VHH binders against Acetyl-coenzyme A thioesterase (ACOT12). Designs and how they scored, part 16

Target 1, 210 residues: Acetyl-coenzyme A thioesterase (ACOT12), of Homo sapiens (Human) (q8wyk0r340to549)
Amino acid sequence: CIHWDISKQASLSDSNVEALKKLAAKRGWEVTSTVEKIKIYTLEEHDVLSVWVEKHVGSPAHLAYRLLSDFTKRPLWDPHFVSCEVIDWVSEDDQLYHITCPILNDDKPKDLVVLVSRRKPLKDGNTYTVAVKSVILPSVPPSPQYIRSEIICAGFLIHAIDSNSCIVSYFNHMSASILPYFAGNLGGWSKSIEETAASCIQFLENPPDD
Short names: E, the ipSAE of ESMFold2; O, the ipSAE of OpenDDE; V2, 0.75 times the mean of E and O plus 0.25 times the DockQ between their complexes.

## First folded at step 9 (VHH; framework vhh_6qgx_2)

Design p5 (from m2 with S103T; at its last look DockQ between E and O 0.01; V2 from the best seeds 0.00; counts 0 for: pae E 17.8 > 2, placed apart)
Fold by OpenDDE, look of step 9:
Structure p5 (fold): chain B 210 residues (1-210), chain A 124 residues (1-124)
Amino acid sequence: as target 1 above (210 residues)
Amino acid sequence: QVQLVESGGGLVQAGGSLRLSCAASGRTFSSYAMAWFRRAPGKEREFVAAISWRGGSTFYTDSVKGRFTISRDHAKNTVSLQMNSLRPEDTAVYYCAAQTYKTYYRSEEEYDYWGQGTRVTVSA
């Protein structure tokens, strides 16, 4: 986990974005599940399992980008998130969040401190990026109320298909500390991912009023 | 729930300085990030500056960088905008805005509470 340094916030934010791009660019992804509008890939590396969830969404890419980059809305569709509160602003496109998770098998809920970095497509590009990773923030130390968890690399790539539809790809290094819900058999794991993906699609296609 | 009242606007010559102040009601000032927006005649309201909840982070639109300084006083529940080297193009109604712990600071829609505004006129 990276220690947050405000003097290096630009480079840390850019690195966040690049890390996600590198993850997405990896080879060896295997199809795990295919359902309507949802395709799940997995990549197993040395002691690391990564997941790629591809979603076909009937919403403009820019809207999906706006909604997904606002992590305060994450609890509205992702059952793995109880709350997402902004800790601080880093830049126009970078935010620090404190996330809390529901209690699972542990006595205490998990929490996370994450940097979220969003980027619009480059010139002539059609891909939006929302990268997320845990950072160590001295102003938000671990507390006895929570088990501090970590996201190494995760986020969304959003590809515009046309003016009213896009592909939303979610990537994550799966770790037991972050995603305890995915513990168990592959079938149950896939089903849980599918349900979350479906919820995400529904959210993006039917966004709540601000 | 939160009322914002701006003050400090007025007429000033180009190159002059002005200090705007915004007073926030209530006891939860630290729960709000604060910002200044402005609307020039015939133009849309635009972001000017923002300051985070504890004051550790400040942000400015490019045209005011190096000239304007946003600050907050938690004891007085106020946010201020020190405007130096004022230009005619800075002429606008300046609005104080507040938001809870929400996302990005530049977007007008991210703010929950607004003041009535204070007029700043910079003569050539």
Scores: ipSAE 0.207, ipTM 0.651, lowest interface PAE 1.9, mean pLDDT 90
Fold by ESMFold2, look of step 9:
Structure p5 (fold): chain B 210 residues (1-210), chain A 124 residues (1-124)
Amino acid sequence: as target 1 above (210 residues)
Amino acid sequence: QVQLVESGGGLVQAGGSLRLSCAASGRTFSSYAMAWFRRAPGKEREFVAAISWRGGSTFYTDSVKGRFTISRDHAKNTVSLQMNSLRPEDTAVYYCAAQTYKTYYRSEEEYDYWGQGTRVTVSA
């Protein structure tokens, strides 16, 4: 994958954001589920399944962006995350995280080292971006306690609707290494995705106390 | 909705070969990832091999790697398992399975359709 290199920080950050935007702009997304405030789309490319989960949220877009950009809060709503620890505050818009995931069908849990890159809208725009991609960081090598896994391209696009509501779109180019953690319940991957999306909506509409 | 019918099982001596076939009925064969599982006497059912819905990727359990080959034929709506260098430990009922999930292949809980199985016996 991509080696983290501070001298290339700006280009890696831009590449992370552009990969997410390109995934979102692809043709061929098909609606596979519509439930109240949640729509799920899929895109099949060879043996890879990409997922787009669209959520209507009764929360200001800037608040949703702030909450979703802070991966230390991710375990409060996303059952696929056990811990998220900041490795480095690279810049205001870029952070490195170490992430651990729950044990599913394996004897060992999985972990990740990721770059989170965020963007506020341009002057007249209404879209916030939170992009996530795995990187190789020599100071945090794979450990025998975990199976080092990879996020190829994932993240959020957050579209303001009015001062109190937004549409939050989550995208994920599914990696086989994290797929069981994402949609491994007996009720099927679609059911698990719907429940995670509902939890996200509840979190964004009822954020934790100080 | 879809029916899976295995064939090609039988008795073979160690070191021999067999080809299993699974015929799928239904309109949407090209939309399914396909797998073979097996159940040995006194054991739980275990994953053997899988093939993606377009045939671009194959997966094998370690004990059959290099000896078994999974393939599919979209024109005939079939998936096959070529089994070479058979061992007595390969004796089992072999099941064909199909799922609409496109990316996770090894867990039997992810498969929606199953055949009734075909018996393979490998004698010493």
Scores: ipSAE 0.000, ipTM 0.111, lowest interface PAE 17.8, mean pLDDT 82
ESMFold2 (binder alone), look of step 9: mean pLDDT 83; pTM 0.871

Design p6 (from m2 with S57Y; at its last look DockQ between E and O 0.01; V2 from the best seeds 0.00; counts 0 for: pae E 16.7 > 2, placed apart)
Fold by OpenDDE, look of step 9:
Structure p6 (fold): chain B 210 residues (1-210), chain A 124 residues (1-124)
Amino acid sequence: as target 1 above (210 residues)
Amino acid sequence: QVQLVESGGGLVQAGGSLRLSCAASGRTFSSYAMAWFRRAPGKEREFVAAISWRGGYTFYTDSVKGRFTISRDHAKNTVSLQMNSLRPEDTAVYYCAAQTYKSYYRSEEEYDYWGQGTRVTVSA
């Protein structure tokens, strides 16, 4: 986990984006699950399990990008999020969030402090990026009421198909500390991912009113 | 790892129809997104159509929308392109392409496997 330094906010944000791109570019992904609108890949590396969730979405890419980059909306569709509050706007495209998670198995709920870095496509490109990673923020220290969790590298790549549809790919480089949060085991984890992905698709295709 | 072989090309009059087929070898056909590209004389290869791994989603370049239909048969490991209302500007070598999907960029660089192509000529 990286210490947040405002003096290095640009480099930290860019590194966030690059880390996600690097994860997405890895080879060795294996298909774990396939349904009509959702495909799940996994990549096992030494002491690390990464997941890639591909979703076909009937929504413009730019809209999906706006909705997914606003993490305050994530609790609306992701059951793993109870709340998500903006801590700070680092830039127009970089934000710090405090996230709380639901209680599992009568344990303390988890919380996270994350940097979200979003990027629009380059010229003549059609890929939007929303990168996420945990940061250590002195103004939001761990609390006794939460177990501080960490996202090493996660986020969304959004590829425009046409004016009204896109592919939304979610990536997560998960450590042993994060994997149990999803479902407790790999089988249940896969099902949980499918359900979350379906919810995400529904949310993006039927966005709530602002 | 995957071999692609196109068929179905030929000479057709404007307004006519052709059906292209691409046979994919290898395992795990359903793991690949499939696409058709084309290269017209004197032009660069361009995206024509693509279909998702299970066939639930299709998308097309604007110039062929409403005229071309991409489909796939998992049992036969084939992808097809039904081409209706053909125009002289559709004249090209058509290529079948496959990728272990990473993105739906309408860019040939996103695809891992290619066929040798089948020639389609539309006369005025």
Scores: ipSAE 0.006, ipTM 0.280, lowest interface PAE 10.4, mean pLDDT 88
Fold by ESMFold2, look of step 9:
Structure p6 (fold): chain B 210 residues (1-210), chain A 124 residues (1-124)
Amino acid sequence: as target 1 above (210 residues)
Amino acid sequence: QVQLVESGGGLVQAGGSLRLSCAASGRTFSSYAMAWFRRAPGKEREFVAAISWRGGYTFYTDSVKGRFTISRDHAKNTVSLQMNSLRPEDTAVYYCAAQTYKSYYRSEEEYDYWGQGTRVTVSA
């Protein structure tokens, strides 16, 4: 777990983005499901499971990037998120969020404090990045209402195909020992990974009015 | 739906060996983590062993470590449990189970598909 330190904002932001890119570049991803516009991959390392959900989306990449980097809209399509509130607008490309999740198995609901870091493509690139990692923020300590949980490394890589379509890849790196507290795209939630991915596609192709 | 069929159960003397096999049909075998559970007479079903999707990780309950070996054969779409140095306490019905999209290998609730069971009896 990373302590948030405003004096190190730039390095923490870059580390967040780099962790996601490293996860995506790992070897050994194996396809476990293919449904029309959705592919699901898994990667096992020691006792850690990572998931990669690849979605083909009929929406411009820059629009998908704008929509997915705004976590206040996440509850509109992802049933694993109850609320997402901005704690601080650290920079144009970095925000701190407090996230709450639904009750699982009649236990207390879980919450998260995360850094969301985003990047547009370099001059000749075609990939947008939205990286997510939990941080420790002293002004928002764990509370008795929630079980404070942790995202190790998660996020989206968005690859432009043409002016009206893109491939959106969601990644999540989780430990089997941590999974009972956060089970986003793997086990323990009421929705399948495929249903959540389909909801994401619908959201990106039919965005709500602002 | 995915079907799991166990085989290889039977009667064996203490100290002997037995190999259980579980054939899976339907969905891609490489997408399942596989496990063996057992139920002894008058007791609840308990975890025995599990193997990850690719076979890179294996897990065992303490009482079978060093005696039982779980393995999988992707070409034949099977998972096996080699049971050596058998003891009367290993007497049970053994069940093959499979899960997708879960990371807890030891919990019964995480397994979506189950076989019918194969009986193993170890005589003193």
Scores: ipSAE 0.000, ipTM 0.129, lowest interface PAE 16.7, mean pLDDT 81
ESMFold2 (binder alone), look of step 9: mean pLDDT 83; pTM 0.867

## First folded at step 10 (VHH; framework vhh_6qgx_2)

Design r1 (from m2 with A33V; at its last look DockQ between E and O 0.08; V2 from the best seeds 0.00; counts 0 for: pae E 19.4 > 2, placed apart)
Fold by ESMFold2, look of step 10:
Structure r1 (fold): chain B 210 residues (1-210), chain A 124 residues (1-124)
Amino acid sequence: as target 1 above (210 residues)
Amino acid sequence: QVQLVESGGGLVQAGGSLRLSCAASGRTFSSYVMAWFRRAPGKEREFVAAISWRGGSTFYTDSVKGRFTISRDHAKNTVSLQMNSLRPEDTAVYYCAAQTYKSYYRSEEEYDYWGQGTRVTVSA
């Protein structure tokens, strides 16, 4: 629901990052699934459901950050993404993407226009941030081919453990527009989340050559 | 490997009805989407209708809404297209198609398996 305005790019980028950090810092997250390297948490608030998928990854944090912040690589591991194309290279740390998704729930496929904002750790910190939120961009209006969907607040927090391992946490604040982890069949969403997380780990531990 | 075989085509008067059937063998009926496309003489193949195999949701091109009904029968591994109120403009070869991996349903490039087609001719 936020209109993209290039004259305010810095504040929009900062608010994108801060929204993700606030979501991650909320109290009341409850574990709903634990599978070897993957934990899934949910947080129910009156009118929303949020999801946190924590993954232990045998890859350096800076590499995970580089790979996960480049959404053109998202389709290589996330089956909920068909294509991710850069609309605008706003800055080194902020890009606008157009994302298309496969047909799910027997409806037209969904698409998204998002701002991806990334941040390296503070001076003495160990946390990388990749924040994602939908924006309204007049140059990329909704199309009849797709159901224009919305990400309210989503992204990755990546915590270094040592030089060769990190914890990758994916967060998503659910909206009426169903996001990739919930875009599938309702009865199978937990298994779909676990499988997507496992694919993410494999991708990060065995990255493509480039 | 998957085979799709259409049947039910023929000649019909405008205003009449036909029912097309698509029999499938193999893994395609575990697919996410089954569809009908058609090719009129001298034209490119175009989307007609689709149905999700598991959820049963249906999708139609605007020119056939209210006249055509797509359905599936899990027990018989068939997808059918009931075509009512036929018009001469509906004259085409009709193809059954399947996606084994869920994707955009209107684009023919997203379909992995195709039948040979069945001809429908609607006389004025």
Scores: ipSAE 0.000, ipTM 0.111, lowest interface PAE 19.4, mean pLDDT 81
Fold by OpenDDE, look of step 10:
Structure r1 (fold): chain B 210 residues (1-210), chain A 124 residues (1-124)
Amino acid sequence: as target 1 above (210 residues)
Amino acid sequence: QVQLVESGGGLVQAGGSLRLSCAASGRTFSSYVMAWFRRAPGKEREFVAAISWRGGSTFYTDSVKGRFTISRDHAKNTVSLQMNSLRPEDTAVYYCAAQTYKSYYRSEEEYDYWGQGTRVTVSA
């Protein structure tokens, strides 16, 4: 986990974005499941399992980008998030959040401190990026009320298909210490991912009024 | 175990305002997501608003957005519901609820503790 340093905020934020791009660019992804509008891929590496969840969304890419980059809205559709509080708005495109999670098999709920870095497409590109990683922030130390968890590398790539639809791809480089853990066991893992993805799609296609 | 006690209900004219308060007992107030539910005559209990652990996230049912504001005071172990621009359809018994981070905030079955409720009546 990286220590947050305001003097290096640009470098840290760019690194966040690049890490997600590198993850997405990896080879060896295998299809795990396919449902109506959702496709799940997995990549197994040494002591690491990464997941790729592809969602077909009937919403403009820019809208999806806006909604997904605002993590305060994530509890509205993702059951693995109880709260997302803005700690600091580092820049227009980089924000620090404190996240809390529901109690699963632990006695205490988990929490996270994350940097969210979003980027619009370059020039005439069609891909939006929302990158996520855990940071150590002295102003938000671990608490006895929570188990501090970490995200190594996660986020969204949003590809515009047309003016009213896009592909939303979620990536997560998972280890034993990484949240969200989609299910309490491997048997329910795929189903949980599918349900969360479906909820995400529904949220993006029917956004709440701001 | 947590005890919840609501206050602030009463009779108000349409367009008026009320502020409900819920006092939570115990030392673990910060361990709970707090919420307000309401039950209108002849209707099922429905979600109104919820607030996260530290108060950074708030959630509302659509019908009260822009009119109601949920907040919490950790020093006083209280959660409040400021209700503005009240309507006759807001008439209900309002309940304070607390959950220990189980899952979604909108489902009443996810809440572990409930107050006895305070009655709000909005006249036309």
Scores: ipSAE 0.005, ipTM 0.255, lowest interface PAE 11.3, mean pLDDT 88
ESMFold2 (binder alone), look of step 10: mean pLDDT 83; pTM 0.866

Design r2 (from m2 with R54Y; at its last look DockQ between E and O 0.02; V2 from the best seeds 0.00; counts 0 for: pae E 14.9 > 2, placed apart)
Fold by OpenDDE, look of step 10:
Structure r2 (fold): chain B 210 residues (1-210), chain A 124 residues (1-124)
Amino acid sequence: as target 1 above (210 residues)
Amino acid sequence: QVQLVESGGGLVQAGGSLRLSCAASGRTFSSYAMAWFRRAPGKEREFVAAISWYGGSTFYTDSVKGRFTISRDHAKNTVSLQMNSLRPEDTAVYYCAAQTYKSYYRSEEEYDYWGQGTRVTVSA
């Protein structure tokens, strides 16, 4: 986990984005599930399991980008998030969040402190990026009320297909130790991912009123 | 297997309110998205409202937006439909339904479990 340093905010944010791009560019992804508009890929490496969830979304890419980059809205569609509060707006495209999670198999709920870095496509490009990673923030230390969890590398790549549709790809580089956190249990892992993806698609195609 | 039992239906005058409730059996209530459908006399069953598993997202058919509110209580394993400003055209048998996100459409075919329905009659 990276220690947050405001003096290096630009470097840390850029590294966040690049880490996600590198993860997405890895070879060896295997299809593990296909459910209509959802395709799940996995990449197993030594002590690491990465997941790639591809979603076909009937919404403009820029809208999906706006909605997914605002993590305050994530609890609306992702059951793994109870709350997401902005800690700090580092820049227009980089934000720090405190996240709380529901109680699963543990006695205490988990929480996270994450840096979210979003980027619009380059000129003539069609890919939006929303990168996520945990950071250590001294102003938000671990609390006895929560189990502090970590995201190593995760995020969204949003590819515009046309003016009214896009592909939303979610990536998560997970250690074996955190897999139960995201799935509840290994046996229900794929189902949980599919359900979350479906919820995401529904949210993006039918966004709630502000 | 999930059992759904609706309650709260009845006769109400136009402009009145009703609150429907659906009780779900089992320990996996949060595993399901919940919805309300309705079947008016001589019409096909139609989507009314849906709520995501943790209640963050809600969806409504256009004709009930601003009047109906769907909610859920995880402690009680219930989903509710608050219906305000009721109209005669809201007269129908209302059904509670549950699904595991097999599809992304608001179609009755997408739901795995159904209640027996509760009758709502709105008089002019």
Scores: ipSAE 0.006, ipTM 0.290, lowest interface PAE 10.4, mean pLDDT 89
Fold by ESMFold2, look of step 10:
Structure r2 (fold): chain B 210 residues (1-210), chain A 124 residues (1-124)
Amino acid sequence: as target 1 above (210 residues)
Amino acid sequence: QVQLVESGGGLVQAGGSLRLSCAASGRTFSSYAMAWFRRAPGKEREFVAAISWYGGSTFYTDSVKGRFTISRDHAKNTVSLQMNSLRPEDTAVYYCAAQTYKSYYRSEEEYDYWGQGTRVTVSA
């Protein structure tokens, strides 16, 4: 896990984005579910699991980007997030968040401190990026109330199809400490992921007022 | 390149317990999800239990929940099935299976490697 250092903000931001793009470009992704607007892929590497959820969304790509890059809105559609609060507005494209998650099996709840880095497409490009990675931030140390957890690499690649539709691809390279929480512990892992993806589509196609 | 060998089958009275073991002969054991399937006389092979490659997720068919426990030991390259409160309906040949890169754990067709099976007989 990397230490946050404002003097290296640009390189940490670029590294965050690069890690997501590299994850998406890996070979060996296997389809595990295909339903209408949602495809789910997995990639198992040694002791980690990566998930790729591809969603077809009837919403402009720039709107999906704005909504998904604002993690204060994440709890409105993603049941795995209880709260997402901004720690620091580092720049237009980089923010630090503190995230809390629901309690599982009477275990102490988990929290996260993450860097969210976002990118609009380059000139003539059509892909937006929202990258997420845990960082160590001394001003927000682990507390007894939570088990400090880690996101190695996660985020969204959003590809415009036309002016009113896009493909939203979610990626998550999960550590062993997070896997039972995100994957669920009842048979049918893909069903939990499909339901979260459907909730995401509904949110993006029918965003709350304002 | 993965070979699976089951052991621990036998005859037991109803209400008794057995522990099945499956030894894997590949150096990439930690890369495979593992499962147990069973075939009762005159029936098709059915899913019993599965465990993910990292060991954090387990899955069971409804008829064995609370009675059977799947576990894995990375150091010994084994997966085990602890079977408690056995019933005559549990009588079957039990097969160990392994899959790579797939997350549908209940579907027989998703498993690439299979053991020879071990017989479990539960007498009334």
Scores: ipSAE 0.000, ipTM 0.129, lowest interface PAE 14.9, mean pLDDT 82
ESMFold2 (binder alone), look of step 10: mean pLDDT 83; pTM 0.865

Design r3 (from m2 with R27F Y101R; at its last look DockQ between E and O 0.05; V2 from the best seeds 0.00; counts 0 for: pae O 12.0 > 2, placed apart)
Fold by ESMFold2, look of step 10:
Structure r3 (fold): chain B 210 residues (1-210), chain A 124 residues (1-124)
Amino acid sequence: as target 1 above (210 residues)
Amino acid sequence: QVQLVESGGGLVQAGGSLRLSCAASGFTFSSYAMAWFRRAPGKEREFVAAISWRGGSTFYTDSVKGRFTISRDHAKNTVSLQMNSLRPEDTAVYYCAAQTRKSYYRSEEEYDYWGQGTRVTVSA
């Protein structure tokens, strides 16, 4: 859990991006579902479960990047998000968000404070990056209404295929504490992931009028 | 009934300075990020500078970095643009704009409220 420090924002943001790229580059990803334009992979490391959802999208990569890097639009397609509010702009490519989530059990709803770091491809590259990691921000302390939760490493890699299509890969390094639950409920878990991915594709191919 | 009113434009010689001001009314000023955009003759409106709703972060297009300074005054509900070392290519109508806490500050479609503009002409 990283403390946000504006004087170190460049290194924290670069580390955020590199953590996502490192997660994506790991060996041992195993396919657990393949259905129409959506592939789901898992990676189990000791007591950690990571998920990779690969989606083929009929949308230009730069548009997908613009839409997915704007977390204020995330609730329009992702039912796991109730609200996403910008806490502050920290650079052209890095922003702090407060996120609230729906109640999934009989506990209080969860919230998150995250750094979102977005990167266009290098001059000759074709991959866009949107990395997400929780940070501790003293100006937005935990609230009694929520259980302050943590994203260790998550985000999107968006790979351009041609001028009108891309592959969007979502990664999430999930908490070890929920691994036994997810292992026992893979069927329901996979269906929820597939539905969210399908909603994401629809959103990217039919963006809101803004 | 939101209103943004720019002032401070005029004619100035290259190398000179101007200070633009934008008076805001009809909304809670501290809830809005503020920006300046400009439209040069024959060009599309382009981003110049932005300041976050609390004033802690400022952003500039590359061509004005080091020459222009954006600031805001919450007591007077104003945002200002200090323009130094002006060049002929800075000639444009300058617009004040406001947005609620959206994620992107360079894109004019993210801004909900706009002023009428103030003309800046840099000669010689």
Scores: ipSAE 0.221, ipTM 0.644, lowest interface PAE 4.7, mean pLDDT 86
Fold by OpenDDE, look of step 10:
Structure r3 (fold): chain B 210 residues (1-210), chain A 124 residues (1-124)
Amino acid sequence: as target 1 above (210 residues)
Amino acid sequence: QVQLVESGGGLVQAGGSLRLSCAASGFTFSSYAMAWFRRAPGKEREFVAAISWRGGSTFYTDSVKGRFTISRDHAKNTVSLQMNSLRPEDTAVYYCAAQTRKSYYRSEEEYDYWGQGTRVTVSA
């Protein structure tokens, strides 16, 4: 986890984006599950399990990009998110969020402080990026009310297929500390991911009014 | 119709305690985050505490941390604010509020429904 430095906000944000791209570019991904419109890949490395969730979405890529880059909307479709508040708008395309998670098994709920960095496609490109990583903010210290969790590297790559459809790929460099729901058995874990993915698709195809 | 009804306010000496309650009706309580705001005499309304829709997350303004506790009862459709170690500066009308956005819990404009308020007076 990196310490946030406003004087280095540009480099930290770019690093966030590059980290996601590197994760996505890794070799060795194995198909774990295939369901209608949803494909799950896993990559096992030393002490790390990464997940790749591919979703076929009947929505324009730019709309999906807008909706997924606004993390205040994530609690609407992702059951792993209870709340998400904007801490600061670092730039037009970089935001700091405070996230809270649901209580599991009478434990304290988890919270996260994350940097979200979004990027539109390069010239003549068709891929949108929404990168996520945890940062340390002195203004938002850990609280006894929560267990401070960390995201090492996660985010969305959104590939336009045509004017009305796209592929939304979610990546997460998984640590057991991030999402307790993913620490269970592989079958339950996969099912949970599938359900979340389905919810995401539904949200993107039927976005609520702002 | 939507209704939020606060109760439990009153006069208390500094160092004392009060428990406020808010009874909600007319909407799906379990889908809403709940909060308490307060308006002191001559001041604008300010955030006090909030609790997430599932009840797993709580938020507090700095001045009440360690003294106030927000909780909710889904079976009764109520939200409560336990106020301990009360101070004269806690004197205000306390309002119950509900939101469905699940974000910006400290922002007054993000709440959909409001109660009429209950007065808390803390004497020195």
Scores: ipSAE 0.000, ipTM 0.271, lowest interface PAE 12.0, mean pLDDT 91
ESMFold2 (binder alone), look of step 10: mean pLDDT 87; pTM 0.905

